VH-VL binders against Arf guanine nucleotide exchange factor SYT1 (SYT1). Designs and how they scored, part 30

Target 1, 216 residues: Arf guanine nucleotide exchange factor SYT1 (SYT1), of Saccharomyces cerevisiae (q06836r405to620)
Amino acid sequence: SRRSSSIVNALSSFVNLRSSSLSSSRQQHLQQQQQLQQKLDVSLEDLPPVPAPEFSDSCKDFLIKLAPYGKFIGIILTEKDDEFKKNCLNYLLTNCFEFKNDPLDIALRKLLMFLELPKETQQIDRLIMAFSFAYYKAQKSYSKKKGIECPWSNADQVYFIAFSLLMLHTDYFNPNNKSKMTKHDFVDLVHNDKYSGGNEIPMAVLTYFYENVTAK
Key: E = the ipSAE of ESMFold2; O = the ipSAE of OpenDDE; V2 = 0.75 times the mean of E and O plus 0.25 times the DockQ between their complexes.

## First folded at step 16 (VH-VL; framework fv_siltartoxatug)

Design c80 (from c46 with heavy chain S104T; at its last look DockQ between E and O 0.59; V2 from the best seeds 0.72)
Fold by ESMFold2, look of step 16:
Structure c80 (fold): chain C 216 residues (1-216), chain A 122 residues (1-122), chain B 107 residues (1-107)
Amino acid sequence: as target 1 above (216 residues)
Amino acid sequence: QVQLQESGAGLVKPSETLSLTCGVAGGSFSGYYLSWIRQPPGKGLEWIGEIYHSGSTSYNPSLKSRVTISVDTSKSQFSLKLSSVTAADTAVYYCARGHYDYWTGYRPFDSWGQGTLVTVSS
Amino acid sequence: DIQMTQSPSILSASVGDRVTITCRASQSISSWLAWYQQKPGKAPTLVIYKASTLESGVPSRFSGTESGTEFTLTISSLQPDDFATYYCQQYNSWPLTFGQGTKLEIK
């Protein structure tokens, strides 16, 4: 569809990392764009009022309207428990991000490179939930295509691990936190959860994730 | 292709420290878990602990107060120190290697050293 | 600690026999179960990992199955080289733990 191509084009400046490799000049350009955005200190409140969805809007139609809001699209789509905005977020994550080849920690880093993390806990939850479903579908589809076993049992497991990794990163790199989560704390958090399938991930494998997330 | 070889003293006095080194030839440490496992003569196997290539360790709780495992990636070796030994620590000691890769999965001990007998005796 | 209960402790069999060794975990280990073969004076050798996957170079007469927390190693037609002690081992949780072993000996 031409309208699917329009949304990909409108968001291309924020999702230029969809390719499997990134040249040094492209990486440098992306760093410069990120630093300029931070230097301008643009907040969502400084932008024009977010347009309300029209009754006739598809998810694609509305996302095109949101393109000028850039990194704030995640915050906008999660501000309320809204089924239409949830569907738009799912559309964005499945069509504008490429996660299928990525270990979970790398995919989370890609997500947060281009979308600002909401400050409110319920919005964070909605964002990570949507990410986890999109990520699981991509991984399952890729695994099936390759004839290999998917690393994940289901999307709820991905959600639990993704949220645990986000908590670990935030805790470990918060300069105001003196009581950092240790590897054994992280393993206990994840591996003791039998409901969401955290206990299905070997403790040794959780060392891999801990070390990758806490690396500087 | 990957070769693991234990070395160290075969006789240790009670209350002293057992010290072993495992040389890792023909392989990288990246993505690998290096373990020590022991087997008393005629008995089963006991996992002592592991070290990840980052230096991160995990020990059997039954031994954790006495055990230290360390890695020297520049020398392609890792070591075991077990303090305050008794006759109960007499065993064949093995080093072994497991591996994790996100897509190919978690492989258990597919490479073992030949083992070295350590006797704790007066 | 996850206890691995292996049975039988000793199994006498003849060349050509089909043999079965069972290992039960005290809690879920989600397919993270390995089988090792150990001959006298030698280190263990990996036979099966992830409950049912043959290690490279292991004869196809070896197979592994799982049902819940019960795991089975089967040798479909026993060969002289197969007389050894077999250990199961869980690698889901620290400490990693082994079954007590099954000595497969010639009848």
Scores: ipSAE 0.704, ipTM 0.888, lowest interface PAE 1.1, mean pLDDT 85
Fold by OpenDDE, look of step 17:
Structure c80 (fold): chain C 216 residues (1-216), chain A 122 residues (1-122), chain B 107 residues (1-107)
Amino acid sequence: as target 1 above (216 residues)
Amino acid sequence: QVQLQESGAGLVKPSETLSLTCGVAGGSFSGYYLSWIRQPPGKGLEWIGEIYHSGSTSYNPSLKSRVTISVDTSKSQFSLKLSSVTAADTAVYYCARGHYDYWTGYRPFDSWGQGTLVTVSS
Amino acid sequence: DIQMTQSPSILSASVGDRVTITCRASQSISSWLAWYQQKPGKAPTLVIYKASTLESGVPSRFSGTESGTEFTLTISSLQPDDFATYYCQQYNSWPLTFGQGTKLEIK
């Protein structure tokens, strides 16, 4: 039974946080801290108070200060609608994540492997929005370099699909939900949204995403 | 190159179930959409339904209540069952394969079987 | 269901002619349109996908264009081997649907 290599297994091999701007030592430190935090059922409340950014801090500087918080960095940067934090999140997503060669479901999974999803809806929105822009930019650049068409029309489309996939994931793996969203439900929901460009994605492709997200 | 080949009974009685199998040689099911398409004599093409490699199916609503498509990965084949057949179901039945790749996009039926004529007659 | 309407139903032409077949979708299908060639007694073969991408092995005399919900298949210089029935097919939405076909016959 060729176990359809669960996206999870694929993700374990591809999670290379490549920050072009961070020294190899700092990257390793960040990775180690993230790994440690994943192993420890540590809450953000158990950690020291989050440092405030200094006026002189660049995004890089601030992210270095946040490195000890590991998976909580996404939560920290989306807690408030702050322009500096938004920029730092964008910097993080652009420089520390490699999305150029990843399908959206894989990229999203990578994101969530390294960053804990915020609990608040507004924070989730901020995170996914930032992710979508960074992902789209990376995809567009990569496609251009390869001389192929970008799979996505724009960042808004990416946002919509990413959000949809996140919702699907949450629904499907929530043990409290007895009625799970079916493939047809998902496909119909997404495809019928013309405003978000869902209708531009073939139903077969939406099936691809559904199956990948719901794969164990 | 992948080869698709239809097999099954060419004659079916009214109200019975049409059963066909498509053998897929020289290729994987992963990432592929496997479809059944039919063509009545002298007429156009009608999509019956498809099955994704995971077993997920999609059917033409016009036939949904009567159609079952299944896949057997161990035998590298997928099957069509059409119940309660009538003369209107007389057609050449084709199996076909489409492919989706994230970067190249979705390619529709790039591979076809030769087709098999199924006649519904008493 | 998305209806695909082809025109003309029959097209008579000579070798060397430039011929164009049109397909119109009843609603937007973006670029998710394919063209097939079918010869008598044979299965259809893919000619063009994504409205304008030529399938591997298909001669360059074949081309596809799109404008809104209108799609065209063009053969720049008709060859003897090109006489067949052509079908457009949308694969944006289920059910997948085909045009009624265009029979290209020798004049």
Scores: ipSAE 0.904, ipTM 0.965, lowest interface PAE 0.5, mean pLDDT 90
ESMFold2 (binder alone), look of step 16: mean pLDDT 90; pTM 0.934
OpenDDE, look of step 16: ipSAE 0.483; ipTM 0.795
ESMFold2, look of step 17: ipSAE 0.696; ipTM 0.884
ESMFold2 (binder alone), look of step 17: mean pLDDT 90; pTM 0.936
ESMFold2, look of step 18: ipSAE 0.683; ipTM 0.878
ESMFold2 (binder alone), look of step 18: mean pLDDT 90; pTM 0.934
OpenDDE, look of step 18: ipSAE 0.854; ipTM 0.939

Design c85 (from c63 with light chain T53K; at its last look DockQ between E and O 0.81; V2 from the best seeds 0.00; counts 0 for: pae E 3.4 > 2)
Fold by OpenDDE, look of step 16:
Structure c85 (fold): chain C 216 residues (1-216), chain A 122 residues (1-122), chain B 107 residues (1-107)
Amino acid sequence: as target 1 above (216 residues)
Amino acid sequence: QVQLQESGAGLVKPSETLSLTCGVAGGSFSGYYWSWIRQPPGKGLEWIGEIYHSGSTSYNPSLKSRVTISVDTSKSQFSLKLSSVTAADTAVYYCARGHYDYWTGYRPFDSWGQGTLVTVSS
Amino acid sequence: DIQMTQSPSILSASVGDRVTITCRASQSISSWLAWYQQKPGKAPTLVIYKASKLESGVPSRFSGTESGTEFTLTISSLQPDDFATYYCQQYNSWPLTFGQGTKLEIK
């Protein structure tokens, strides 16, 4: 999607400024995920085969069937570009998560506390995209209800920032990365994305997110 | 209501280091951006730099080599050091607070100190 | 650095007048512009933020508008207390930069 390409381009431009590490970042992301998985005694491979959805299954029904998989539900629902699974993911994010009163970094943390991040970029993209839409919708609804301005202009903006924050987190806490993304780098990255409206996010807000994500 | 108060020597000799402290009272120190701004007599405003409660700083490039901003959260104060001062550094120095809230957004410099005049003179 | 060009430098007006001060940014700053009022011997006070949002406690006769890189501060009906120097300030990018100021004086 054009969106993915924009983020990838923005990130690639950032990485290209850091010559060699695109291939390593995927590997490093995998390694970090592996490290996180190592802390978890159970892998998805250790679980029974994931049930296939039945034709009669609603999203709710299917999610109930997936309940035993816990944190792996995100991975399962994003494994393929499947419309039913996408809908189920949306259902999950809309009905099982409360994002209405959470800053984006907090919401993202909540998401990742309950759902393990997929290893594959495409899966990550699907997950974050779904999250972004659900989050934006929740934020907009809440803001409207409270009679305040929504902090976000659109779901694309949320997506871009959410993805950027994930990248930032991965970069910052990767011990193999000698050069870390700075606050200024992060701000510039976001502000350079005019397509998603990143340029409309105040520097102070971005700084806030940066500080929160990089806080030990 | 938050109150900011600048303190430090009002007279500094050329080539010496200007040192100021801003005390914050009546509000939380955490969660805000704290800035130093100066105004030469009869002139406009110049942003010197800022510090977050975490210690993260940003400086004006024009002064970066000479400026150090630090924070002491235990005392609810932050400080400015400007080295190698010249007459050009004579100004009223203000400390100011930028407020950020997720829902209301960022409000730059919603609170100021009264300012303190620092004169660089032999 | 983003340069903020403020105009006019001096504005003479009378009580009751409608006045407008303009600030132009050298590049896009989105809506991240603030206006300050400064009285002699006093620290600046925030009047407008985010180009058009009125700071709490500021009279409604103050308003801000934006068009591209051009921003305006308008006082609909000048009051005696409004005579001061006004500054615009961008907070889109580091370093934060101010306009040169506009002295609003009594005609």
Scores: ipSAE 0.527, ipTM 0.803, lowest interface PAE 1.2, mean pLDDT 89
Fold by ESMFold2, look of step 16:
Structure c85 (fold): chain C 216 residues (1-216), chain A 122 residues (1-122), chain B 107 residues (1-107)
Amino acid sequence: as target 1 above (216 residues)
Amino acid sequence: QVQLQESGAGLVKPSETLSLTCGVAGGSFSGYYWSWIRQPPGKGLEWIGEIYHSGSTSYNPSLKSRVTISVDTSKSQFSLKLSSVTAADTAVYYCARGHYDYWTGYRPFDSWGQGTLVTVSS
Amino acid sequence: DIQMTQSPSILSASVGDRVTITCRASQSISSWLAWYQQKPGKAPTLVIYKASKLESGVPSRFSGTESGTEFTLTISSLQPDDFATYYCQQYNSWPLTFGQGTKLEIK
């Protein structure tokens, strides 16, 4: 519930900060669909029907079956609120990605280089939730091994910041969006969220994230 | 380790522009936040603003209408301009460095210049 | 703006004393509080960052603690070199703000 509240609050603040809150959200969604069509001449619908998992399948067994689907694996594993597919997604993110040494913006970039972002908000939410859990676990384990303090308070904080960075990137690089989120807008949006611990991150650190995400 | 050095005119007339430059030795310019802080004689410290290597700035709202901070990464320098000065702007001006290090944490002003007194006098 | 209120403004102490300086933030700043030492005619020097972490090269007799919006700098056994003015500074939110200072004087 707190995870859902954090994402709804972030999206609401993002929409309210822009001059055309209702129109901006719809426009951004349409633009993302068009860009996906342009970048790929292959869609998930062009591929063979996705195999159903068998009762005896491990997460690894099913992921091997999904290998031909490449970047669409994230979309497939998040299509429904399915416990087995959630476990497979967690397995994928924990065992097939290296997040230990990466600042969050770099880790998120790595994720999206290999997995296509789903179109539906609930699928995006499931993907970023799974990513944030895997990322936090890796960071916590690595910082413990190094004898240093983990930069993150909990997975919910990671989730909120990851979603905020995703929204910033899609907003900033949308050629049809002329009311781009400024540095101060982004920093205020994130820093005012006390429910997910955004307010615990200094404004100067959030500026560093803004600059890294908007640079390229 | 980084070394910072302020330079500029020590005497400025009222209504004119105060102009200072901070030279940065050490070569590690990116990944840090570069700040100006001032201290009127016998008084406390006031943060003026910061600049990032990208040129992005954040200013104290109390000074925002009069302040410009700029950076020249090719010269490893950043600068302060404060327009329309009055006697109240007489202070020692410091440049300082803060940084975000993902694993060792964020420190706002771990390196300071020696400071330079700027007097605003009729 | 987040106001930082230091107390006391002036503190008289002798070598060997344990001294405590307090700083209160007008709202939550999490742990993003620094302590600086400034000697006459010199730039401030970072002593403590993130409320309780000792800056490299600072003597271990310096320590920092926090409770809510109240922060404390402690010098466990005062040395002659420790007589200076101390400033707290929050770095959670813009504008970055300093306390008014505490002058630690020889008694």
Scores: ipSAE 0.389, ipTM 0.731, lowest interface PAE 3.4, mean pLDDT 83
ESMFold2 (binder alone), look of step 16: mean pLDDT 92; pTM 0.945

Design c86 (from c63 with light chain T53Y; at its last look DockQ between E and O 0.54; V2 from the best seeds 0.00; counts 0 for: pae O 2.8 > 2)
Fold by OpenDDE, look of step 16:
Structure c86 (fold): chain C 216 residues (1-216), chain A 122 residues (1-122), chain B 107 residues (1-107)
Amino acid sequence: as target 1 above (216 residues)
Amino acid sequence: QVQLQESGAGLVKPSETLSLTCGVAGGSFSGYYWSWIRQPPGKGLEWIGEIYHSGSTSYNPSLKSRVTISVDTSKSQFSLKLSSVTAADTAVYYCARGHYDYWTGYRPFDSWGQGTLVTVSS
Amino acid sequence: DIQMTQSPSILSASVGDRVTITCRASQSISSWLAWYQQKPGKAPTLVIYKASYLESGVPSRFSGTESGTEFTLTISSLQPDDFATYYCQQYNSWPLTFGQGTKLEIK
């Protein structure tokens, strides 16, 4: 959506302002992906061709077919703007992940432990958007069950913060970046998002996320 | 119940460095924000800065050039140094704890020390 | 810096009175506002956080409201123990800032 694109652009601009060349950001993303990939020597290209969904396939059926692809499932389901694949991703995130009790940074970490982050921005956007919705729904349900206020106002807020955290992580652990995003920068970044409600997140919580994401 | 207590010299000469320590007892040091706040006699409150148990700090820009806050987690203490003091730095200095919970929210300065008067005088 | 403006600076009231103190932020701080009570010679104590949440142990006669950038602390029925100076504080942005205070005194 135009909104998601705007947020991504804003965040990218913020990161790029610190990186002298557009090329370095791509390299940084690649390096982060490489760090995540270092755990599994297998690339998606080394795997059999991804099966196409059959018309009779439910999300569950299709995910079973994708099971051998493991961490690449996120990439596969976000490769194209496909409604069925989107639904399958939502199904996966809703049924295979437990986000109910996890702070956003922890939930995001869990997500990325199991699913490799796509390389393409559009795919990342699709993945994080789906994640954000699933997470928000889970958090809202949990909060309601516990009789407490949901810490999140909407899925867009979650999306923005989740994306920001990804950017923060990438920036912070990129050895080529001499200037790292500071805690204050991060807080300001989120608080400037009035549209999605980033300004409604307390500074302390954002600081918490910052510290957790940047912790070695 | 957590107890905070300020300690340090109550008298400092102009141009010298004010040094205070806050001891924390009866509670966890980890997971909280620890702040210094001062109050000149008969005046309002001014936030000086804060430190997280990880060592991450935030300072009031008005004092940033002169302020250093440090933490000793092994002793459950954090400290304040304010350099180049003047009469304007005469105040009761408080240490305080800020607490946040992901689910219940943030409670700024839910616990305070008793405060210690620091007078800057020749 | 976000400026917090309290009003009135001095409030004279009697026991049993309903009193309201107002704090206005120079910009949006969402709901990230706290109220403190300070008695003479003592450290401040937290009364309200997140604009309307009562701190544990604080009497229910205390309440907080918010409207835009305006915040209020209300004591429904003033008790002798309530005479003190009250401060609002924003924690939306660094630096943390306090209002100038409101002295609640006996009429």
Scores: ipSAE 0.137, ipTM 0.684, lowest interface PAE 2.8, mean pLDDT 87
Fold by ESMFold2, look of step 16:
Structure c86 (fold): chain C 216 residues (1-216), chain A 122 residues (1-122), chain B 107 residues (1-107)
Amino acid sequence: as target 1 above (216 residues)
Amino acid sequence: QVQLQESGAGLVKPSETLSLTCGVAGGSFSGYYWSWIRQPPGKGLEWIGEIYHSGSTSYNPSLKSRVTISVDTSKSQFSLKLSSVTAADTAVYYCARGHYDYWTGYRPFDSWGQGTLVTVSS
Amino acid sequence: DIQMTQSPSILSASVGDRVTITCRASQSISSWLAWYQQKPGKAPTLVIYKASYLESGVPSRFSGTESGTEFTLTISSLQPDDFATYYCQQYNSWPLTFGQGTKLEIK
């Protein structure tokens, strides 16, 4: 099913690129386990204990160990403020996602299609911060290749807008919230911010984001 | 490229409603911002408001209580109604298109109609 | 509302001259500034968007620059077709606002 595609499939494909001589039955077991977990809608608690990083692990080595955890990889890598796991998250977002020609709302949707959003605010913060740096770097590189200025001033601006889009989605689609945030409310909230550079984004562009997020 | 054409009455009595329609031809209607701008004779330009093809509007606060902009996507048209007009509303009225380009940013008014003079007089 | 102040109001120049028109915003608008050309009896036409990008079909003698809240339109060598009224316009914030115009006249 196109709905249940996960990062585990992408990581398994990555492993196959680098270890094409590995046992195909092991890879087939991994693929089968991933499909079963997608079908069963399991929680992270239902899975085996997460392996600890070994002293010699690269980010790639550890991500391969995390492949069976699928959509929970983001939760695992943000559980604590850990420099190695932060580096692994950056590696994942830089090498396994393509953001270069996506508007921010589309890129954020791609992220959340493959990674479960953590429940803890601090974990969400770490995930979105890592996403924002990876997204900004991809956009900066792509704009340089095209010979134009990057649409974003810096990663902190991306971070602020990404959080604003998450908050808008949560507010708009919350059935308990009877006073939905209007376009004007959202645009004013974001565009009045001078600390993170929301004021540098035209109101028309913020309207584009509002319309796309609330149309879902 | 795209062609915009204003239509409507050129003479409106005080206190009545000014009504204009902009027809859009030769290009896509979807994905753009559609605006009304006016210019009193011999004076500068004033933005009245805009409508996104979805129906979402934004109005100049100075006119918001009197202005309605609407869209008919099936006819590729959008319209302006300005109620309770006075002589101060006498102007050339333009319709215009704004284009969203993610990489270079929003392009304001890259296409304009020819303009239509509306005179408010008894 | 963001006020846009143009200078000068009237500019007299000859064919071949290099001219500059300045526009100042009352607060930051980032780079979201456009320049329009308007000839008598006609609608404005877009010349420059995002402070410095030329609209398609605009001659390369036109250029735009920015410094803080000050924006400049430059025509490097005036041609007869360039005598018109020029307007700047910010499109960062609602309401969208125009400068009062600069009439570029032949001397």
Scores: ipSAE 0.507, ipTM 0.803, lowest interface PAE 2.5, mean pLDDT 84
ESMFold2 (binder alone), look of step 16: mean pLDDT 91; pTM 0.940

